VHH binders against Probable F-box protein At1g14315. Designs and how they scored, part 24

Target 1, 278 residues: Probable F-box protein At1g14315, of Arabidopsis thaliana (Mouse-ear cress) (q9m9t0)
Amino acid sequence: MQLLPHDTVEDILERVPVKSLLRFKSACKQWKLTIESQYFQAKQLICSAGGKDLNLVLVSEVPKRYHIYQLFHNSCDGLVCLFDYQTLNNIVYNPATRWHRRFPVSSTNTWRYINPSSPYRINTSSSRGHALYVDGSLYWLTGKKEIKVLALDLHTETFQVISKAPFAEADHRNIITRSLNNRLCLSVSKPLQQMIIWSFNSENKTWEQIYSIVNRSVTQSLPVAILEKNKLLCCPRSNSRQLMIYDIKTKSVDSVSIGTYRCGDSVFCYFESLISIL
Key: E = the ipSAE of ESMFold2; O = the ipSAE of OpenDDE; V2 = 0.75 times the mean of E and O plus 0.25 times the DockQ between their complexes.

## First folded at step 17 (VHH; framework vhh_7ocj_1)

Design k1 (from z1 with Y30S S98V; at its last look DockQ between E and O 0.05; V2 from the best seeds 0.00; counts 0 for: pae E 17.7 > 2, placed apart)
Fold by OpenDDE, look of step 17:
Structure k1 (fold): chain B 278 residues (1-278), chain A 121 residues (1-121)
Amino acid sequence: as target 1 above (278 residues)
Amino acid sequence: QVQLVESGGGLVQAGGSLRLSCAASGFDFSSWAMGWYRQAPGKQRELVAAITYGGSTRYGDFVKGRFTISRGNAKNTVYLQMNSLSVEDTAVYYCATVWFTGIESGDYDYWGQGTQVTVSS
């Protein structure tokens, strides 16, 4: 018999680590129901992410054995997106719960099970064929001259073009999609000259410029995370053992040691969650 | 300023070998992809070999295992080892660099002046 009100129990559980929560599911039927609820999972995520601690994951791009999974430089809601080069499937994966869902791509680069199919060809032979997962959707950059952002809502399994790239004159080669602060972002770079970061506002469906950086070193790096006090964490894509922290106000660059790891690896922020896409 | 300076070209007999070098400066060498292109008289420029910052390589169809691209990060230099050269390999060879996805698109941001490679029969 629970001596505490249900609400109180939920509040406590929201602050418990995901690993422990998974164990708790077997301990009590009521807890299981709570932990498996979407509402609780969302709240738990907020509590976990609300911590001031930055969790970084470094992933080597070195192929393991004969099976190559490409992990892209992002995580959202405790989920990561993998690309299976053997099957040409996108995989949304929760490392904590081991939940995964595959999104197969046909030989014509269309989704096998999604109707209607993508209105645009997804080129799986390039990095652009790899999806970015943000807030329940997969995103692709499409086009060369006219850059478009293609979205697949994983709940409704519908494709839509959410917007044109805000920087129409940008070289498509230097545009990358990122999840920063759990928002869809575009980094538009002129290497050695300028990097502009745009953030998509899902409420008003507009792009907002959040950073404009002219620091030579930063423009040759990849944005990883937005830190408190208007700082941008960047990965220089070198074999250095240091990340860069760029202060947007002072325009200074600080270095952060990452120990034995190297910046040549994929780096992204990661928080464990109970989230799955149903 | 970005500079790419090729060297190692010259005259070689068929079946011979050459090693091209490209000295790079003015950018973070370790963060950029590097490539070699060639252009023969009257022909279009074509990809010979490319290497990403991570070390992944791509070669033109005509290479057929004869050439090897490699990076010397300590010297900010990219190399092209060319073996079993034929008369058809005669061309000006260009070094190029691109920051992000140029290795796939064939579009590079900066080019060297080129070095002449002549293969005699």
Scores: ipSAE 0.371, ipTM 0.703, lowest interface PAE 1.4, mean pLDDT 85
Fold by ESMFold2, look of step 17:
Structure k1 (fold): chain B 278 residues (1-278), chain A 121 residues (1-121)
Amino acid sequence: as target 1 above (278 residues)
Amino acid sequence: QVQLVESGGGLVQAGGSLRLSCAASGFDFSSWAMGWYRQAPGKQRELVAAITYGGSTRYGDFVKGRFTISRGNAKNTVYLQMNSLSVEDTAVYYCATVWFTGIESGDYDYWGQGTQVTVSS
């Protein structure tokens, strides 16, 4: 019998890797019920994301299905969205648990409009109009002369321009939105010259320049994640079988083989979770 | 290891016909879109035809109903029937795997080595 109080068991289980939690479900009915509870799964996600570990993974079944999927959105609570061109389904997938659910484009899915709709046109130059998910909100760029950040708060379902971009008018064709360290970031590049990365502090609603990079390989790449010790993981635009790690302190670049995978929009970070959708 | 092997090219007189074949191996053929591209000297590769796993087809505008793409999933083979050939159709023809939506840009493709088609007047 487990001799620990139930609240102490929950604290211990929150720190356990997801693979181990899946094994522990078979060991004890109480642990199974705890691990499957909505409350525990939310608490485990918070511990994994906000206070401890970020996992890096190549998230795709592409080699298994030979590019039949397109990866949408970065990650939301350990879930990713795929589009299956074979069946015309959107698929919500948990890479850690392999749980998934299909949402057909033409099916019984319910669609609704947000009212009022956005009064702002989305700037498609840097993202083809795709939203970036960060911590309960979706983000786009809007404007042409002055670039602004448009947010949709998913809980209130309201649109708001939350800030102007932190840079002056220029050729904005090389502006990329990314979630880095679970923060909204803008990467502004002049290829072959410089890349500047700005991070948005939502608490005081200010921009901070966190990187200024003068390295010709890195300025031609897409940022993916910030790793420990101020290292930036980048995906070359050349569809390489390698990722790059740029060390901000030493200014060095290392390459990391990704085997038979190739770089592209299918490489990103996620926090492991037990979350599924009912 | 993905392999795409084209065959059926050669010399043909203007107005004639050819049928190209592409044998595929090393992946789940029935789940993928397949396509034919061509490249003439001094030109970029251009889409000739594509066919989805479900059988929907798309053609380059220059085809004008002269070519037909088809697939035999049981034989892991994609075909291109080319009719009413003209000298302007002279090119190296490549078989490729393509995304259904990537006919214009393609995010990731495997290519064959190509087969020469030469149309004489």
Scores: ipSAE 0.000, ipTM 0.112, lowest interface PAE 17.7, mean pLDDT 69
ESMFold2 (binder alone), look of step 17: mean pLDDT 79; pTM 0.805

Design k2 (from z1 with S98V S105P; at its last look DockQ between E and O 0.13; V2 from the best seeds 0.00; counts 0 for: pae E 16.2 > 2, unsure alone 63.5 < 65, grease 27.5 > 24.2, SAP .718 > .668, placed apart)
Fold by OpenDDE, look of step 17:
Structure k2 (fold): chain B 278 residues (1-278), chain A 121 residues (1-121)
Amino acid sequence: as target 1 above (278 residues)
Amino acid sequence: QVQLVESGGGLVQAGGSLRLSCAASGFDFYSWAMGWYRQAPGKQRELVAAITYGGSTRYGDFVKGRFTISRGNAKNTVYLQMNSLSVEDTAVYYCATVWFTGIEPGDYDYWGQGTQVTVSS
């Protein structure tokens, strides 16, 4: 069936939308094998992420009546993290492929638990118990006075405390975990005063300060995405129908209309992928 | 500067109702959590009601459906509707705000001056 070299076919497939790729799996066994390969999925992801279009997803925090899943306000590599309040499990979910995997971090789970257990208590009853997914790991903030970042590698299912952040002494109430540019970031905000964004470098395992913002409106908002390296997309936690774009250089704030949607909902960047965690 | 100004307190008979108001300024009202606390003489300050930026509400155990916290559309005001008041509800009621949602008094960053609520038998 293949009239073209395999490499050429792969190159073409890498540029095809995920939805179409899923359909193509049924068309040819060779395509199926290619599309299901980790190598291809990684390449496809790079191609997809390299697109100039920023896709924003707004998710309501309104719980479902009978089953409460809470989205952790983030996406990475086409995956989202959900919290199942019934089972107290973290779920990594691919909305495109419908792939999901549960990660029971609580000892209350009856079917399985991660061994060894977390070296720190994860409070699943609070927002702090909600994990952030970034690049194959789940992250939690732990502690009140001494803030620590706990990482769960989803491949090895091992917990690790990552390098101490320069803001270890910061008030936990002022820290928000975010994925920006597919990196673990922490926003340390003193609302109405200052917001500092730190980014974790996984290669050298250090925290780097990437932004320092003093704009009053921005300090009361949530960082959503980095735009063009010098602009920060921010989401007011109000019922505003506008997002904010903060220019780090000019210190100007521009408003972007989000139509009928409201910023009171969780806002994050999302793109479809074939990624799963084995 | 953050300002919280309570009003609506006063004397009411048992079984009566009061509506407290807290006028807020100096911050993005809808981005912050708002709460009502009360402190009776000789007692610790306790949570009456709280509302998150997302509109989720929490109430003290003693409320038992009698009170309702809400955000008003006018002038960045949070309200506490109190029904079926009892003598035990007599206290100074405080409005508070915090950027991150907290449930304990120590979690809140800013407080109003308070308004006296007295319930007579």
Scores: ipSAE 0.062, ipTM 0.487, lowest interface PAE 2.7, mean pLDDT 84
Fold by ESMFold2, look of step 17:
Structure k2 (fold): chain B 278 residues (1-278), chain A 121 residues (1-121)
Amino acid sequence: as target 1 above (278 residues)
Amino acid sequence: QVQLVESGGGLVQAGGSLRLSCAASGFDFYSWAMGWYRQAPGKQRELVAAITYGGSTRYGDFVKGRFTISRGNAKNTVYLQMNSLSVEDTAVYYCATVWFTGIEPGDYDYWGQGTQVTVSS
């Protein structure tokens, strides 16, 4: 067959869906070497992250024949971290390639401290202590009277309180962190009345109220993703086999079946990648 | 605010049965898994049974098929059916819950006050 210059082939391959890339490994030795290179996989990840593609991961808890998983942290570079409740292993998993690695919880000699440590005690056993990964940083909500946003920059390994929460009365509300459009968002629900979603601009260190929703079904759901400008994908708390799509302009709600899966277990978005780890 | 109230404890003869219940209250927004733990005098708490939001269950090794955990979501209640009880099952039984879509599934966010189970030989 007629060969193209290697850099032209590389540019074409980085735009190809991951499943197609996995098939192309058998086409020729040069394509296999290109697809498996660390440099190409990093370049493909950057190209994939720049697209509008949305991918969902549903983790279903199934008894007796299957491992039970809980989702830790949101996705990072196309990888997710799961906990297998039956084997007590952490699992790093690539949903696009099905690559995975198990890490026993008892791996004690590989851990190190971050210095300086967090200026606040991070309690991951509460609903406000869950970490959220967004674009190279981990985020927590901390504080009791005055809710603050604590960030850990994974590159510098530095903790910083980056902002106070953009609302005054945290104790009246359910507050959830989510990654929406690759930005840190806070979903704040006033019981049975409204849900307000705030988006954080990390360049300006400012909050923007991007949604104010008065809909009893949506205000009792978890936001998952922003679709097609002004549409919000939500996961009902009721362990439903349907997702909701809320159109913020028309205020209509559509239901979308997810078949056998239940949206109340774990639902999030990620970018596909070829990334694997040691 | 989540509140857990255990009931159904008491005295029972060896070989008998007992059903514990745990009434939970809070906002609908929370998604949670439930665990039952027990603590005998002078011993550490140990897992009896756990049930996830999706209905998957796990039991402590000492249960050996005698106990069943179940969930009555319409009543915000979880149950522990205990059969073939022996004196070794005498303990305070606690229910606990976590928001299991969280980061660490083994950390329980809320605990009940406990209910005493006493098995007579």
Scores: ipSAE 0.000, ipTM 0.152, lowest interface PAE 16.2, mean pLDDT 67
ESMFold2 (binder alone), look of step 17: mean pLDDT 79; pTM 0.811

Design k3 (from z1 with Y30S S98T T101L; at its last look DockQ between E and O 0.01; V2 from the best seeds 0.00; counts 0 for: pae E 15.2 > 2, placed apart)
Fold by OpenDDE, look of step 17:
Structure k3 (fold): chain B 278 residues (1-278), chain A 121 residues (1-121)
Amino acid sequence: as target 1 above (278 residues)
Amino acid sequence: QVQLVESGGGLVQAGGSLRLSCAASGFDFSSWAMGWYRQAPGKQRELVAAITYGGSTRYGDFVKGRFTISRGNAKNTVYLQMNSLSVEDTAVYYCATTWFLGIESGDYDYWGQGTQVTVSS
């Protein structure tokens, strides 16, 4: 019997680590119901992310012979999007709960189980075929001359073009999709000259320029995270043991050692969550 | 300023070998993809070999295991080891670089001046 009000219990549970919460599901039926509720899961995520601690995941290239899903390039809401080169499947995966959902792609590069199919061909032979997961949707960049952002809403399983890219003159080769601050972002680079980061506002459906960077080192790097006090964490896309922190105001670059780890193909922020896409 | 300087070209007999070098400067060599292209007289430029910053490689269909691309990061140099050369391999060989992650695009941002490779029968 719970001696505390239900609301108080929920408040306490929201601050408990995900691993412990998973165990608590077996301890009490009431807790199970609470922990499995979407409302609680969302609140718990906010609480865990609010701790201001930066959790970084570094993913190194793994040889194909090991049949490991190789591509982590983003995380949002405790979920990661993987691409299986063998099956050409996109997989949305929660590492904490081990929940996953596969999105198979046909030989024609269309979703086999989604009707209607994608209005645009997804090129699975390139990095462009790898989806970015942000806030319940998968995103792709499509087109060469006219860049479009294709979105698959995972709840409704519907494709849509969310917006025309605000950078019509940009070289598609130098556009990188990222989740920064749990928002869909585009990094548009002219290496050695400038990097512009755009953030998509889901409320008003507009793109906002949030950073313009001219530092030569940063323009050759990959954005990883937005830090407090207007700082941008960047990965130099090398076997470096250092990340870069760019101060937007002072325009200075600081190096941060990552110990025995090396910058690999993917570096991203990760928080454990109970989130799943139903 | 980005500079790519090729070397190692020349005249070689069929069945022989050459090693091309491309010295790179003006960018973070370790972060960019490197490639070799060739252009024979009257023919279109074609990919010979490419290598990403991570070491992934791609080769033209005509290579058939005869050529090997490699990176010397310590010297900011990319190499093309060419073995079992034939008369058909005669061309100007160009070094190229791109910041783009994918080497499949075939588009590079900067090019060297090229080095002549001539294979005699």
Scores: ipSAE 0.231, ipTM 0.613, lowest interface PAE 2.0, mean pLDDT 85
Fold by ESMFold2, look of step 17:
Structure k3 (fold): chain B 278 residues (1-278), chain A 121 residues (1-121)
Amino acid sequence: as target 1 above (278 residues)
Amino acid sequence: QVQLVESGGGLVQAGGSLRLSCAASGFDFSSWAMGWYRQAPGKQRELVAAITYGGSTRYGDFVKGRFTISRGNAKNTVYLQMNSLSVEDTAVYYCATTWFLGIESGDYDYWGQGTQVTVSS
């Protein structure tokens, strides 16, 4: 077998889809060692995320008594979290590699507190009480009269408040957080009238209005992703068996059938990865 | 180590019935999806039936109500009741499973060795 320089092998492999990398492990010991290294897996994850490819949309909303697993809101580094209703365990799962690990629901010695704690109470009883993962941080909306964005940096384990949302005059019930193009975004909607999407620029710590949409069906929908060519993938009402693709340039709307599944809060994008948790 | 062992295949006359069984071991059967696939000579493997932990089922279009999948939770066994068999049903039938909740399209990780079903006319 003719061997290539190690740097050349890494450059070739990092551009290969995850499924192909799993098949290539059997090609030779050097490729297997490279693909399994923590350095390469981190490099491949960064390359995959930069590609902006839509890899997986998970669609499910079923009664809990008939569902084996419940998907939690979004993915992190190619991993998703499931709850197994039969065994009462949380499961961290990599859909691309099929790696998984079960974690007990009950408190164990593996739990610890973050200090200092959050400067604001997180309202867990509202649709805004769920954390959104974006690029190494968790985000929440907090407050009643003045909406604030609370961030937790997972690497430093520190909380930071991003003062106030850019739209103080909007009805707070119509503000939704989403990860779009791996950026924290706020979707502010007036139903049947307008949807404005703001993106947070973490470099200068400012909000930028990136979209203003006037379309009756889109303004009643949940943004899921920005696709190639600046098309917006949206999830309409929860009983819909179709997703919408809104072309921001042409203002046209296309529909995509999702078969027998229906839209809901469980539709999100993720990037494939080789990541596992020890 | 996941193991799936099919049984209940054999020779049957057209119009007859067979009941296939798949005994499962080496995994948490109660949280895994189970399925049956078949492969006739010269054809691709195709879905016959699938069943989730919760008992929801899906069948291949060619089944047309003739087959029924079920699972015995206490026995770690999945069954396929096959009625009104025709020569078109002649194939090797495979049991399959995955720990991940399979979507209706049948993304399965582990497979049995298969059991032959032959339908004489």
Scores: ipSAE 0.000, ipTM 0.174, lowest interface PAE 15.2, mean pLDDT 69
ESMFold2 (binder alone), look of step 17: mean pLDDT 81; pTM 0.826

Design k4 (from k1 with T101E; at its last look DockQ between E and O 0.01; V2 from the best seeds 0.00; counts 0 for: pae E 17.3 > 2, placed apart)
Fold by OpenDDE, look of step 17:
Order: structure tokens, then C-alpha cells, then sequence
Structure k4 (fold): chain B 278 residues (1-278), chain A 121 residues (1-121)
């Protein structure tokens, strides 16, 4: 049926937008097989991520009457993590493909439980109950005095503590989890003093300090993305309509208007993908 | 043309073991997730085990560590080692390609013909 070698076709398809790829699935069985293959999807993701274009998504508050999953604050590999306040479930969702999977981590869930249960209590009544999705796992911060990072492998549905946070003395309220460059990161802030960003190295299972920032404005902001040339995109906590770009080298701050949106809303980088979780 | 051919089924006594094999052809085996499913008489088809191209595995709740799915890329074969079999495991076992979107819904494109597994008391 195809005039071109299969490998060539795959190479071409890897560079096609996700929206088009979804349409191409109906064109022929061979394309469908290719597009739906995990290998292809992984390769396509790499190609898509390599485009170096920053796609920023701002999510405003949605009226409660629509029962829309209200809370996701980051994206990884084209997936977002939603929290359903009614069911207290975390939902991993692909907006492009509409694939989703629920992960019932709360004891109040009525339809199923993940076994074995989390070794630590996940407080679903707080923002800490909301998981961060990064590279096939959901992550939570646990503990008050000793902050631990709890991970749920979505493939195996197993919990593990990946490491103790290197900042045991930090106020948990000033610690936020983020996906930066598709890595699990922690931002530890002392407002008006210092912000330290830690990145988790999955290979050696260690935390690496990647940024130490003393700029007063940045220390009061939320990191959103690492940009090229050592720049950090930040969202002020003051409900500003401007994002900040902090240059790590020059220590300069540039402002970017976000229109009618306010930084109090969820802001994250997003790109479409074909990725889903088995 | 995609082909999935199961083998290894048969009659076994409770507590016994079976190893199922699924020979795959007609596609890039290394690029696809594979799965084993079973259907007992009068019951719905259910996931037994699935394995991604990267080796990540998922098992049905009833497996409880008794079964192991593995893949042999060199032979384009997926295996299901079943230990500690019980009468309740009696079913037709099917090999299938596994798509993430279909893993919960059972929406799969390609299935084998199935192999009968019968566990006697």
C-alpha cells in the first residue's frame, strides 16, 4: 500500500502536528498502528519538544457549576494532572487525545483503591493533595517537619519515597513542586531573601541545586518554566497581569504581559502529545 | 498483516503452572505494548497482564503476583507465566496489542484466536 519504506513514513509522521496525526489514524491501518505505537509516540514527543517553542497556557477559574476539574498547575509530556474535588481523585489527562486515567489515592474513593496504599497520608483537603505529574509518575510533598517526596509510578501503581527533600528546615508553605524541563523540581523560597530551585536527577536519585536566586521579586514568584539561555519564567504571587523573565546570568528581570489573565491562575507550559499511561 | 498466535494452553491441575506464548508478526513488535486477556464463560473479557515496549508491566487485580508477563524481542513473542493456578483461572486466554487508550475500555485492534486454559480441582 505504501510506496515509501515504513521507516521513512515514520520519520515523516514524527514531524506532523498531533492534531493531524489523530486524523491520519483513520487513513489506513498501517498509519494507525504506527501512530498508536508507544515507540512512535515517544519519538514524536521528542521531536515535538525539540521545537523549542514555548507554549504558555493560562487557566482561569472555571465556574463550579460546570464541575470542570479545576486544578492543574503544570504539564509534562503533553499530559496534565487534574484533581477532582468530588471524588478526590487525581486524573492524568491528555487534552489532545482526550485520554484520561483516574488514580484513586484517597481512602474516600468509592470505586477502587490503589494497593498497596500510600505509606504516607496524602492530605486531599489541601493543595498538597494535588499531585504533580512528571515522566510517568505522580508526586506529592508529604510531612510537616521532614518533607518527603512521595511518588506513585503510574505503570505499576506503586508508591515509593524517592528521597528526602534537601531542605528540612524550610517552611513547607514556601515549597512548591514544579515540572521544569520535564524534571521534578522543588522551589524553596524565603520570601524577599532567596529562592532555591532543586531538580531531581532520576538516574542517580539525587537532588541538584540548579538555581539560587536572591532577586526580591523573583523570590516572591512561582517558577513556571526554564527558558533558553538560562532564563527563568516566573509568575508573581500578587495577581499581576505580567509574568517575569529572570536572567540568571545578568540578574535582570523582564516583564511579559499576559493580557487579561492574572498570575493567580494556573500558568504552565504545554505542548500537545500522543502520550498516555498504560 | 498483523498476526498473533497463542500457544501453551491446556489442562492443568489446581496449584499447577502454565506458560503461554504469543507469537507476533506483521508489525514492529518492539514498538508496541502487548497484553494478555482472558474470558471465562459468561464473564466479560478482562485484562490479565500487559507489558509496554519499555518493559513496564501491569496486572489484573486477580493476579496477585501469580502471573508474570514478559517479552522476547528476538522472537517477537510475549509470554505469560502462570503459577499457582486455580479453577477460577479457567478461561480462554487471548493475546492482543495494547493501546493505552484501550487498556481500560478493551478497545484493541488486533487479537489472537485465543488458547484454552482449564484448571481442574
Amino acid sequence: as target 1 above (278 residues)
Amino acid sequence: QVQLVESGGGLVQAGGSLRLSCAASGFDFSSWAMGWYRQAPGKQRELVAAITYGGSTRYGDFVKGRFTISRGNAKNTVYLQMNSLSVEDTAVYYCATVWFEGIESGDYDYWGQGTQVTVSS
Scores: ipSAE 0.000, ipTM 0.197, lowest interface PAE 15.5, mean pLDDT 82
Fold by ESMFold2, look of step 17:
Structure k4 (fold): chain B 278 residues (1-278), chain A 121 residues (1-121)
Amino acid sequence: as target 1 above (278 residues)
Amino acid sequence: QVQLVESGGGLVQAGGSLRLSCAASGFDFSSWAMGWYRQAPGKQRELVAAITYGGSTRYGDFVKGRFTISRGNAKNTVYLQMNSLSVEDTAVYYCATVWFEGIESGDYDYWGQGTQVTVSS
């Protein structure tokens, strides 16, 4: 019989309602220590505050003693794609189950090219050219003076500019894409002054300004998730070991520890799944 | 207009020390991340050290504890103390401002002209 790894135990326990966690403290020493740890309580709080099966993936470039990964996208169906700089492999990973598989998996090379390719140059200055996955499509920004949203529909494998950005002008380096509540969003920042978040309605192809934030710390951060109508989870650009929860109504900022990871790394939310790739 | 002016470079013997300075003007210095990068001839620029507006630091692996980045917000200056220098540290050292994604991608808003550091055996 094999014992579960400690990180697997933490993932199971963080999904359990708080009442059940209190009951299970007596189950074993390891479970009690886990439930009482400041780190686990912070993780459980993040999941509970969203009111959904909200989980975080932290990818840290921690030199010397750890694997170094680059996240290629936010999650899709509970899976993330990573590049492992130590082994030079691509990895598809399920954070909920710890299932993973390295790619390419055979000498036959499963990669192919999309034809026709995109006629638009992807902006790399604000996001390293990383795509954002939302509901069956990948998204990028293109252009510099007039910012446009480029989409790749994964079903049809076709590229299309789906919209111009909803603002008159902004430095393309201050515009980022995010998936918030499974919708394409643009975050537009004037550092230390204002952050405006726009959400795209794909049914009528319109933009809605959903947040305007003037908090000095938050305008220098990345939105990660909407936890409640008035609360925004943010990743500071400061390479902090803490995330911020900003309450738009009270203007308060709370911090949540992310253990040994730093916020300057990639942070994404995902919905849990049991999916594995065969 | 944003300006970054590096100073403190020069010739130093192996095992020696140098302190680089970068004077900044034309922006709200205390609210931006700053970085030091270096470039040897024929190579890509690489991160030496970065410091956020909150004071958190990050170093390139080759630094191995020899260098220290700091900032003097009252003087709008970022510093790089370099100790135990070796010939492999010979490069042009650049000061840069940093915005999100720039620390890891090398995409920086503004760069200085650079200061030469030469380490002799």
Scores: ipSAE 0.000, ipTM 0.127, lowest interface PAE 17.3, mean pLDDT 68
ESMFold2 (binder alone), look of step 17: mean pLDDT 79; pTM 0.803

